# VH-VL binders against DNA topoisomerase 1 (topA): the designs that were tried, part 13

Target 1, 137 residues: DNA topoisomerase 1 (topA), of Thermoplasma acidophilum (q9hm08r4to140)
Amino acid sequence: FRIIIAEKADAGRRIAYFLSGGQVKSHRAKGTSYLEFEYNGSKTYLIPLSGHIVEADFESGYSDWNKIDLSDLIDARIVKNIKNKVAYQTLQAFRGKVEEIVIATDYDREGELIGVEALDIIKEGKEEIRRAKFSAL

## First folded at step 4 (VH-VL)

Design c4 (framework fv_disitamab)
Fold by ESMFold2-Fast, scan of step 4:
Structure c4 (fold): chain C 137 residues (1-137), chain A 120 residues (1-120), chain B 105 residues (1-105)
Amino acid sequence: as target 1 above (137 residues)
Amino acid sequence: EVQLVQSGAEVKKPGATVKISCKVSGYTFTDYYIHWVQQAPGKGLEWMGRVDPESGETYYNQKFKDKATITADKSTDTAYMELSSLRSEDTAVYFCAREPWLRGGYFDYWGQGTLVTVSS
Amino acid sequence: DIQMTQSPSSVSASVGDRVTITCKASQDISSWVAWYQQKPGKAPKLLIYAASSLQSGVPSRFSGSGSGTDFTLTISSLQPEDFATYYCQQANSYTFGGGTKVEIK
């Protein structure tokens, strides 16, 4: 199935309703809330993140973030400290179960970093990874 | 029946820390985000950040991320906002407000506000 | 990162007047804007959400319109209790407009 990572609950809900045509199932699990719907023949889960899941340090430092291609970070070495255990566990539960990961976080530095954190938790290495911008939604 | 009740006014010296509370009633605390909004004297509203009371996850306005710490205690249905290293520029009324999860992006109920005065 | 520009900053009006307040977003926010009313010494009160949805208990003389970057709050026939400051807010990152004070002419 597909997983979509959004940075804000509001943006996430808007994306889900647009893509589903209004047929969205809401889940409020302890620690995290997420949305479920069908899109392009695939079951889709949308998880809005409310900030950073882990505190991470790149070997090169975060000052170079805006010069780094997101695809280059797939195999980057990141030292992590778990900041939000429940969000971490929720995302980890999807590891190895998804065919496509869509990063729909904001295009600013914080959003890119949140997207990288989520990718690192979820990816096994065979998923299709996409970035989507829903600013017009 | 929904109420958000904030702690009373505070007068602090520069460099001090202040912690404001927002106690909720009339609904399930963990089903709504709690936001904090600053309003300087005679000025407009500025969003500071939010907390998910269920998870403890926070999201901050970058301007406030090193100034404010937002927390929630679901055992007492109370959200908190702590301001550190107070300066005169922090003098303001601080509001808490709730956001509906599913149809959110707006604040349907607000606390009455807490005036924090920073003076020497 | 989204800026909300609200105009006018103040308007003088009489009871019975039609009052229009505008809000412009620096980027497309679809229909995700809310409007609030604030009276001196009080907390803001939600009037409109999702650009055009009237909050329960709010008088029908208040209406919202717009999409994309341009939004409008209209008070069709101003009442004495409507003299207040009004704020727009975008829902993606919770930025407020600068406010519009509606005062007695």
Scores: ipSAE 0.005, ipTM 0.517, lowest interface PAE 14.8, mean pLDDT 79

Design c5 (framework fv_disitamab)
Fold by ESMFold2-Fast, scan of step 4:
Structure c5 (fold): chain C 137 residues (1-137), chain A 118 residues (1-118), chain B 105 residues (1-105)
Amino acid sequence: as target 1 above (137 residues)
Amino acid sequence: EVQLVQSGAEVKKPGATVKISCKVSGYTFTDYYIHWVQQAPGKGLEWMGRVDPESGETYYNQKFKDKATITADKSTDTAYMELSSLRSEDTAVYFCATEPWLRYFDYWGQGTLVTVSS
Amino acid sequence: DIQMTQSPSSVSASVGDRVTITCKASQDISSWVAWYQQKPGKAPKLLIYAASSLQSGVPSRFSGSGSGTDFTLTISSLQPEDFATYYCQQANSYTFGGGTKVEIK
C-alpha cells in the first residue's frame, strides 16, 4: 500500500478528501489519528504530523533550506531525542508494510526536516519515495 | 512522459561565455530541483550545482561557484547553466537532472557537449 | 568534504556472472547513497537510491546494500545490456565515486 505524510491535520484532511472523492475512514492508534482511503487503485494511509517527531539539539545550517547540507541532518539525527512518542509508534507500525511513501509536508526548512524524520522511521529499503506539493486547487 | 531536453552542442573560443538550456516537460516545473553535472571526456561525473525553480535559490559546488551561474525561468519551464571565462579544461558534456527528493537524480537530459578550442 | 572511493575501477565479466561494486565514504553518511548506470554516449540512469531502494522500472537483478561508510551495488546475473559504467553518489554534497567499468570478458 501507500503512505502519505502531511504536516498539519487540516491540510492532511483536505488532501485525503481530495484524493478519495470524500470517502475517508478515520483511525486511532494510541491516541493519535490517521486516515485511510483508496486512491488510483491502491489502499492509502495518510498520517498528519503536527510537528517534529524527534527533537534535535543541533540547528546550524537550517536558515536556508535550499542550502541544507544532508550531513547536518545526519549529524542531528544522532543527537535527537524522541519528542512525540505516539506519532513515532504510529509510524513504526507501518514500517516494512508500504510500497510507496509520499512526503506531502510543506516546502520549507521545517517541512523538509519533518519529512526526513518520518521517512527514517518508516523506510526499510525497497519503498518508492515521492515528494508531492498540495497547494491551491 | 517526463523529458529534459537540452540545447545543442557548442564550440567556443577561450575566454568566451556559453549558456546551456534544459527544457522540462511532463511534470510541474517548480516541483523538483534541477541540477547540473559535468563530465569531462573519458572522465567521471562531477556535480556542479542546483536551482529550486520555485524560489530561484541556488546551491553550488565550491569548485564551480565562480565559473557557473544556474538559473530557472518559470514562464518557459527552462533551466539554464552559464559558464564564463571558458578554458580548455571546461571541455565536457554537461547534463541537467531532476531531484524529486533525497538528493538522487531520477530524470536526466541527453547532455550538451561544450568544446573549448583555440 | 566527503570523499567517495569506488572499487574496482574496472571488471571483466561474462553474462550470468554475479558482479559486485563497492563504494566507501570518508565519513558516516548513513544511507544517503545512490547508484547510476551510464552507457557510452548516453546520460546516466538511476538504479538505486537511499542505499537499497530500487528505482521503478529497474530490473530486480540490481540491488544495493550498506550503511555508514560501506556500500555495495550487486548485479546478481549479468545480462548483455548491463555492460556499462556504474557510479555511486553520496547525497550529503552530491559527490560521485570514480566509476566502475563493467566490460565483456
Scores: ipSAE 0.007, ipTM 0.563, lowest interface PAE 11.3, mean pLDDT 79

Design c6 (framework fv_disitamab)
Fold by ESMFold2-Fast, scan of step 4:
Structure c6 (fold): chain C 137 residues (1-137), chain A 120 residues (1-120), chain B 105 residues (1-105)
Amino acid sequence: as target 1 above (137 residues)
Amino acid sequence: EVQLVQSGAEVKKPGATVKISCKVSGYTFTDYYIHWVQQAPGKGLEWMGRVDPESGETYYNQKFKDKATITADKSTDTAYMELSSLRSEDTAVYFCATEGPWLRGYFDYWGQGTLVTVSS
Amino acid sequence: DIQMTQSPSSVSASVGDRVTITCKASQDISSWVAWYQQKPGKAPKLLIYAASSLQSGVPSRFSGSGSGTDFTLTISSLQPEDFATYYCQQANSYTFGGGTKVEIK
């Protein structure tokens, strides 16, 4: 099946209704809701995100920024901290079950980063990955 | 059809407590947050707080966190809002409201309101 | 906390008039604004969500616009049943505006 990642519930709902011709099923989890519909012969789930799911952080050893030479930060490892556990768990439940992942977040820097965060949670490596434009809706 | 039915009007003395109920029907009670909104006579709307009927977790407007206690009873599909240490400024209509799956943060269904009058 | 400032506090209008109500947020709230209608003695009714989306069953004469901090509710041709108080609301922490009473001239 297909997953579409959208930014903001309202944008996601507009996309789902447009693609489905208004035939949409709603699912709710506290903090994350998503839509289910048929599109182009495939069952499709649209999951809207209301912001970042994870935060980047540095491994221990770089917590005292006043003492660290900036050139040493090139070797720092980045650890991801889960910011929205419900959204994270919802996305992780789809891991390994999808054939196509469509990123339909905004085309600015924040939207791209949110899309990459979602993709990183869902992707196993065999999925077809698409970037979609729905700005005309 | 979705309905939120609230308990009837209350008249209380200063210092008393009051507990208002909101019985829901027409949907799965645990699927949506229940919110409470205060409206003083002739004044506007002010959000008080919400409860998740499934977990019992609450979130309050800081102004009301020491005044109001919001609860939910899954066995009767009823949410409650209790006000303690009543003062005259607590005289108001109190509404319960819920939000739909794709209307998170927006109140698409409301109870009819309960008038609480605090007088000496 | 986010403040929502509505103007005007009241407006006198006649049937057929175009009525515009504005709402200003103290900080950027993207499109997370709803508009409600409240008639005397009744609960509020959702008209618009996400700044510009019309709630099912609401007449098309109602429309919303805006993003960021400045939002507008417009009634294109006022009807007798539209005399009411209107409230904006930001959806992240549920702050309501002070309300605008639309009164018959």
Scores: ipSAE 0.006, ipTM 0.517, lowest interface PAE 14.0, mean pLDDT 79

Design c7 (from da5 with heavy chain T98R E99D P100R R103Q; framework fv_disitamab)
Fold by ESMFold2-Fast, scan of step 4:
Structure c7 (fold): chain C 137 residues (1-137), chain A 119 residues (1-119), chain B 105 residues (1-105)
Amino acid sequence: as target 1 above (137 residues)
Amino acid sequence: EVQLVQSGAEVKKPGATVKISCKVSGYTFTDYYIHWVQQAPGKGLEWMGRVDPESGETYYNQKFKDKATITADKSTDTAYMELSSLRSEDTAVYFCARDRWLQGYFDYWGQGTLVTVSS
Amino acid sequence: DIQMTQSPSSVSASVGDRVTITCKASQDISSWVAWYQQKPGKAPKLLIYAASSLQSGVPSRFSGSGSGTDFTLTISSLQPEDFATYYCQQANSYTFGGGTKVEIK
């Protein structure tokens, strides 16, 4: 199945309703709420993150964020510290379970860093990584 | 070395209150949840509740919500579990345990504290 | 409330045997399962987390498998120090299975 990472609960709810046509199930795992729906024939989970999950530093060469494709960062080793314990638990529960990860965080530096933090927690290296911006919402 | 060290055995009469401590060392106390688990004599493990030492936020098994009070003191790296209105069925070994990476897996445990309730 | 049904409640085995313990969740819990070993008078010890990940310092004869609702702990070639009670646990809301006592045949 697919996972969508959204930066804010409100934005995540709007995305889920838009993609599902309003047919959304709510779940609570390890204290974090997330949404489930069907999209393009695939079961999809949307996890809203209200900020940074870990405090992260990037390896040398990743300091100019504006020149970096997000897909280039999936192989980078990130030095991290845990800031949001509940979100970290929820994301780790999906590690190795998904076929596609969609980063739907804001298209600014903070949103992209949140997206990279989530990818580091979830990915095993075989997933298809997508970026999405729902500016029409 | 990570260690969780609990207070010693307690013998109480019905109706009494008991407070058990769990002092941690070898890691940053505020980075990990502390859980409490009950084990009645000859029986299995039953989860009671947890505390986040950073925020003081607690989450309880509904069975224990009115019986147990879980707290944490950041200044002394110590978690506490208080049992009120003790009854004979509260006789058990009580364990504190650290949450491995906040995933709900308990990687380090205290040695256990036996609480005996008898008249 | 998620229930964990563990079986068997006890098993008699000999050193060198392959021992299998199963655990069934009342609803899909993905891979959110841990396995613990407890010896008499001692605290439990984490063996397996996330259904199949071996905890550091645990011998490789221990392995976990499963996803969804059905989970298994396997001890290949049982050793004398492995006679103990084993518990599964779901990690979402922290319920334990009833335990399996592995005792000498």
Scores: ipSAE 0.005, ipTM 0.546, lowest interface PAE 13.7, mean pLDDT 80

Design c8 (framework fv_disitamab)
Fold by ESMFold2-Fast, scan of step 4:
Structure c8 (fold): chain C 137 residues (1-137), chain A 120 residues (1-120), chain B 105 residues (1-105)
Amino acid sequence: as target 1 above (137 residues)
Amino acid sequence: EVQLVQSGAEVKKPGATVKISCKVSGYTFTDYYIHWVQQAPGKGLEWMGRVDPESGETYYNQKFKDKATITADKSTDTAYMELSSLRSEDTAVYFCATEPWLVRGYFDYWGQGTLVTVSS
Amino acid sequence: DIQMTQSPSSVSASVGDRVTITCKASQDISSWVAWYQQKPGKAPKLLIYAASSLQSGVPSRFSGSGSGTDFTLTISSLQPEDFATYYCQQANSYTFGGGTKVEIK
């Protein structure tokens, strides 16, 4: 099946309506929100994101820069923090089940980063990956 | 059947506040955005804002963001719109209306309207 | 912000007439236009959504067309119950047109 990542519920709803011809099933139980419809012979799920899902950080303990020798940072580990746990869990549930991933976030830098964050959570490396522009919707 | 029932007409003095209700029945309350629309006497329709009853998130017309407060109560299937610091120019009929969240772009059901008169 | 310019502001017509109302958006809004009918003292009623989709229960004499910035509502054969004010609305950020009053000639 296909997954589409959109920025914001309003934009996601517009895309789902356009692609489905108005035949959309909404899932809103337990704070999880996404849309389900049929497009080009494949079941399609559209997940609107409200913002960033994860952020990168250095392993904790490096808040006092005057105390830390710069050479010690070469061995630092990067830890990803989860900012939106419900979105993260929803995306992770689709991991390994998807044939196509479509990134339909805004074409600016912020939208690109949100799209890449979602892609990183879902993909296993065998999926077809597309970027889609719906600026006319 | 789907119905939106609004509270009754109000007469207020300048500087007062008024809170209008819109009770929804016949559908799942959280599947619809609730919008508020102002119509001044003899004038056209002007969109004020909307609320998502599921999340409580609001989106306002910039003209009304400091005048109107829109809320929703899932336990009673009721949306509210409060107008603060009333002036004579706020005299209007106020409508609530539904937009289906799963499909977009239209207000398929409307309340009967509530007349708010600011007397002086 | 997207402005919706509706014309004419009023039209005088007789039963059986073809009535055409136009609406122009200040920006491309694709097909995201809805049309409403309002009778005096009553709430608006949805007629058309997505520029050309007829709402369930609305008579087939009503039709919508257009895309991009120019949109039209047509009543093919005006009936007595059609004397009302009509509004377009862009569905991206909900701006209404100024309205067109269809009144008896």
Scores: ipSAE 0.000, ipTM 0.525, lowest interface PAE 13.6, mean pLDDT 79

Design g1 (framework fv_livmoniplimab)
Fold by ESMFold2-Fast, scan of step 4:
Structure g1 (fold): chain C 137 residues (1-137), chain A 119 residues (1-119), chain B 107 residues (1-107)
Amino acid sequence: as target 1 above (137 residues)
Amino acid sequence: QVQLVQPGAEVRKPGASVKVSCKASGYTFTDYYIHWVRQAPGQGLEWMGRVDPESGETYYAQKFQGRVTMTADTSTSTVYVELSSLRSEDTAVYYCATEPWLRGYFDYWGQGTLVTVSS
Amino acid sequence: DIQMTQSPSSLSASVGDRVTITCQASQDISSWLAWYQQKPGQAPKILIYAASSLQSGVPSRFSGSGSGTSFTLTISSLEPEDAATYYCQQANSFPYTFGQGTKVEIK
């Protein structure tokens, strides 16, 4: 099947409506929700993301700047943290089941990074990957 | 089954703030957006904004930006709209209404709270 | 903002009549249009969503049609309990906007 990654829920809804001719099923899960429809003979899932899924961060315990010692900072590790665990798990569940991945996030630096984060979670290397712009909607 | 319970009336003086509650029951509170719509006496319906009880995300109509706040308390299944710097033209019935996620319509409505702003 | 214009502002009709109310959007809203009924002293009640889908529990005499910028609500055979004000509402973009309302009175 096909997955479309959109940056915002409302934008994703309009994309789903446009592509499906109005025949969209909504699936709402706590923290992560998605839309299901048929497009060009293929079942399509559209997953709207509210922001970054993964980011690099300092090892837990360094968020309180008033209590950080320089010796602690020298030994600090940068760990990739999952910012939205439910979104991460939802995307990971689609791994290996998808034939086509369409990135429909905004064409700016942040939207591009969100798209890449989602792509890295889903892709196994055999999928057809496309980028789409829906600014004309 | 589904109910949205609001207080019947609130009275405030010009310049004050009012916070209207909407207590939801009979459905999963986080499955629906909650919108606020007001109606001045003898006038039509005016959309104010919405809150997502699941995420806490809000969107306000530009006209109310800077003096409206919408919040949701999942522990009590209650949504609030707070409007500050009240003027006489804010006198209206304030309704809360549910939108099934991303469907674009309001399937359940509270009975409304009449907010009167007078000196 | 998308402006919604309803016509007529009011009408009077007899029980059994076919009643038609129209709604025009200032720009294309596809099928993101709902219709509501409001009786004096009561909250609005949803009748139609997605331009033409009848809400569960709403009498079949109500129907909706249209897409893009032009929409119609039809009551095929007016009943006494249908005396109310009817509103259209778009959900194509924020802010959501309502028409000004059409008051239906029974003769």
Scores: ipSAE 0.010, ipTM 0.647, lowest interface PAE 7.6, mean pLDDT 83

Design g2 (framework fv_livmoniplimab)
Fold by ESMFold2-Fast, scan of step 4:
Structure g2 (fold): chain C 137 residues (1-137), chain A 119 residues (1-119), chain B 107 residues (1-107)
Amino acid sequence: as target 1 above (137 residues)
Amino acid sequence: QVQLVQPGAEVRKPGASVKVSCKASGYTFTDYYIDWVRQAPGQGLEWMGRVDPESGETYYAQKFQGRVTMTADTSTSTVYVELSSLRSEDTAVYYCATEPWLRGYFDYWGQGTLVTVSS
Amino acid sequence: DIQMTQSPSSLSASVGDRVTITCQASQDISSWLAWYQQKPGQAPKILIYAASSLQSGVPSRFSGSGSGTSFTLTISSLEPEDAATYYCQQANSYPLTFGQGTKVEIK
């Protein structure tokens, strides 16, 4: 299925309703709300983020990348860097289960960084990654 | 108050399987990961894996891959670890523990279940 | 897997003594280290997380320090109830791994 990362709950809700024609299911998981709908023949989940998920990058300290697999690296990075645990855990639950990731955060610097943070949590390398802007909806 | 309740003991023969339960109370069951850690008599602690009660997602240590299954039942707030093809070396106390925020540490522990594997 | 090595494997000390236990990681784990106390017949109890953060409810005589590959747990003034085995645990990467333990006995 597809996952869409949106900035701000209100903007995310408008996007979901526009794309689905109003047929949206609302979910709450560990305090995070997200939306489920059908779009272009695929089940789609929209995760609205209220801000940054991860703070500073503590990559210094992982000097031997060859000795750990990607799953171990992601888990370790999570443990070191989590700023919003609820958003992080919700995004992580979709890891390895999606075919397409759409970044629909604002095109300014902050929105770009939030989108990259979310992408890093979800992606395993085989997903189709797209960026979309839904301004003036 | 947070409680993780496990059975006291289980006895199995070599080659059998054992399924150990861990019943959680005092917190929102789906908000925390549950990890399993075992300790052979007189030995140290060994991490086996974790399960996310909300998603059912699991991650197992390589040593146990293919022999271990971790599941969660949200209707009873209970987590299980099942270990198959038991050997005498699997004799140990098996603990369940809560892991907050995927932080890799354990703030609450069950009292442990002694699994004895003997012929 | 990241190997955790503790020193000493055991020690005997008197009430009021300052006790230090060290933990060495086989590779850099930044500050992602926890310390646990385990008494015979009981489950482990967390004392310190993130190398130096004291868990709520743990006496202030316990403290942790270090980063990278070298870490220390200190008990500033040993009490009788501190007789236990202490374990360090790396939280940097999965699988999570523990040190072999340090047994602290009261003379």
Scores: ipSAE 0.005, ipTM 0.513, lowest interface PAE 15.6, mean pLDDT 79

Design g3 (framework fv_livmoniplimab)
Fold by ESMFold2-Fast, scan of step 4:
Structure g3 (fold): chain C 137 residues (1-137), chain A 119 residues (1-119), chain B 107 residues (1-107)
Amino acid sequence: as target 1 above (137 residues)
Amino acid sequence: QVQLVQPGAEVRKPGASVKVSCKASGYTFTDYYIHWVRQAPGQGLEWMGRVDPESGETYYAQKFQGRVTMTADTSTSTVYVELSSLRSEDTAVYYCAREPWLRGYFDYWGQGTLVTVSS
Amino acid sequence: DIQMTQSPSSLSASVGDRVTITCQASQDISSWLAWYQQKPGQAPKILIYAASSLQSGVPSRFSGSGSGTSFTLTISSLEPEDAATYYCQQYDSYPYTFGQGTKVEIK
């Protein structure tokens, strides 16, 4: 099946509604929410995120996170700490079970990093990975 | 204009039940969780639980399990909390509060209903 | 359950003062913390969410910081209308829990 990662709950519900033609099933588990619908012949799950799922910590040389450029991350040793345990657990439940991962977070640095965090949690290595924008909604 | 409208006050005897309403307007009712938070006179805020108006799914704090019920009526955009076996310790202002989906915080609150439990 | 402890329980300060309120969580809640302002006879109003994000429409003199177990709310220059009780709330896990509140009075 397909999983779509959206950055904002309102945007996520709007995306699910338009892609499904209004037939959306909601799932909830202890504060975790996601949507299920059919799109283009495939069962699709949409996970709306409110922000970062993990924090990237630099073990040396990068104690001031606000001053680091994303391009510098290639050269840094990064340790990931779980920031949102509920979102992390929800995403982990889909690991190895999806055929396509669609990242539909905002196209700024923050949104891209959130998308990469989610992708890292779900991705096992054989999924088709897409980046999509829904600004026309 | 988002609004959550609650009645001002309710009075009950010990052992009775009370059902407090919260009427939502100005947004898509089924897109947001509604939580119930109470505040005893001169005390802090206490989370009771939440309902998903779309699915009817509920989650209650352990302290209230067995005597609380939270429901939503989509035809009137109204959420309810019903508390049974009332004791004087249940005297409090009961607030409904809206959570944007998966955000966790409460962006709009009702003005509260003062429930007084006395003989 | 996650216990939230605020300090101080109350404070009195003058208009123009910098006021800092702290909130401690009994376990790691990442940044999943909100701050609310409650004036007598009124419902709480959200000020800050995700530990440091200012809610739209809230004056810029309010700011939040912290992560993990230690959090602060700062009012950079106290105004008369800021006399209220302030609550922190964790939303890392159910049940959601609030601090006991910090009463801010103006002298």
Scores: ipSAE 0.006, ipTM 0.523, lowest interface PAE 12.8, mean pLDDT 81

Design g4 (framework fv_navenibart)
Fold by ESMFold2-Fast, scan of step 4:
Structure g4 (fold): chain C 137 residues (1-137), chain A 119 residues (1-119), chain B 107 residues (1-107)
Amino acid sequence: as target 1 above (137 residues)
Amino acid sequence: QVQLVQSGAEVKKPGSSVKVSCKASGYTFTDYYMNWVRQAPGQGLEWIGRVDPESGETYYNAKFQGRVTITVDKSTTTAYMELSSLRSEDTAVYFCATEPWLRGYFDYWGQGTTVTVSS
Amino acid sequence: DIQMTQSPSSLSASVGDRVTITCKASQDISSWVAWYQQKPGKAPKFLIYAASSLQSGVPDRFSGSGSGTDFTLTISSLQPEDFATYFCQQANSFPYTFGQGTKLEIK
């Protein structure tokens, strides 16, 4: 099936209604909501994200630059911190089950990073990956 | 015909608590978020918080965090907002309002409950 | 918090007039704007969502436009029942915030 990642809830809703001709089923989990519909012969899930899911950070104790000798940062480890656990778990549940991943986040730097975060959680390497812009509906 | 019916006016002393109810009918209670919004006399609207009746999950405006609690009773299709440590600045009309999920607007509103805080 | 500022704060107009109310956000909120009408002693009434989408049952003389930071509500031909206070609201981020209101009074 297809996954569409949208940055804003209303933009996601508009995309789903436009592509489905108004035939949309809504799903909810604690703190997360997503839409299901049919498009071009394929079951499609649209997951709206309101912000970042994960963020890169240095190993604990290295995030306060004022307290750390710069020479100690040469061998620092970067740990990905889960910022939105519910969104992360929802996306992870789709891992390995999708054929196409469409990134429909805003076409700016912030939207691009959110899209990449979602993509990295879902993809296993066989999926068709697309970027789509739905700025005018 | 969606209806949101709120409890009656309250007069409270500073430092006390008030619990306002909002009884919903005419729709599936768990399909819409319930929000609470207040309006002080002669002033604008201020968002207090939101509950998802299906999950019980809440989000509060930081201004009220620590003294507001929003709950639901699915068996009676009723939402509640309890505000503690009342001050005179909490004198306002309190509204409940439905929000379709993923939309961020309030399509149906209760009639409002006047809460007056005075010594 | 995102601040919503309406202009004007009050406006006097006559039946049949074209009325425009403006709402400005302190940061980009895309199209996350709703508009409400409130009459004295009553709860707000929902008019418009997503900046320009008219709620079913709202007269077509009402319209909304804008994106980013600047939004407008227009009443193309004012009717007696339209005298009220109008509020804009953003839903781009928590907490949700409202404009201070624009009071539309009969001339």
Scores: ipSAE 0.006, ipTM 0.533, lowest interface PAE 13.1, mean pLDDT 80

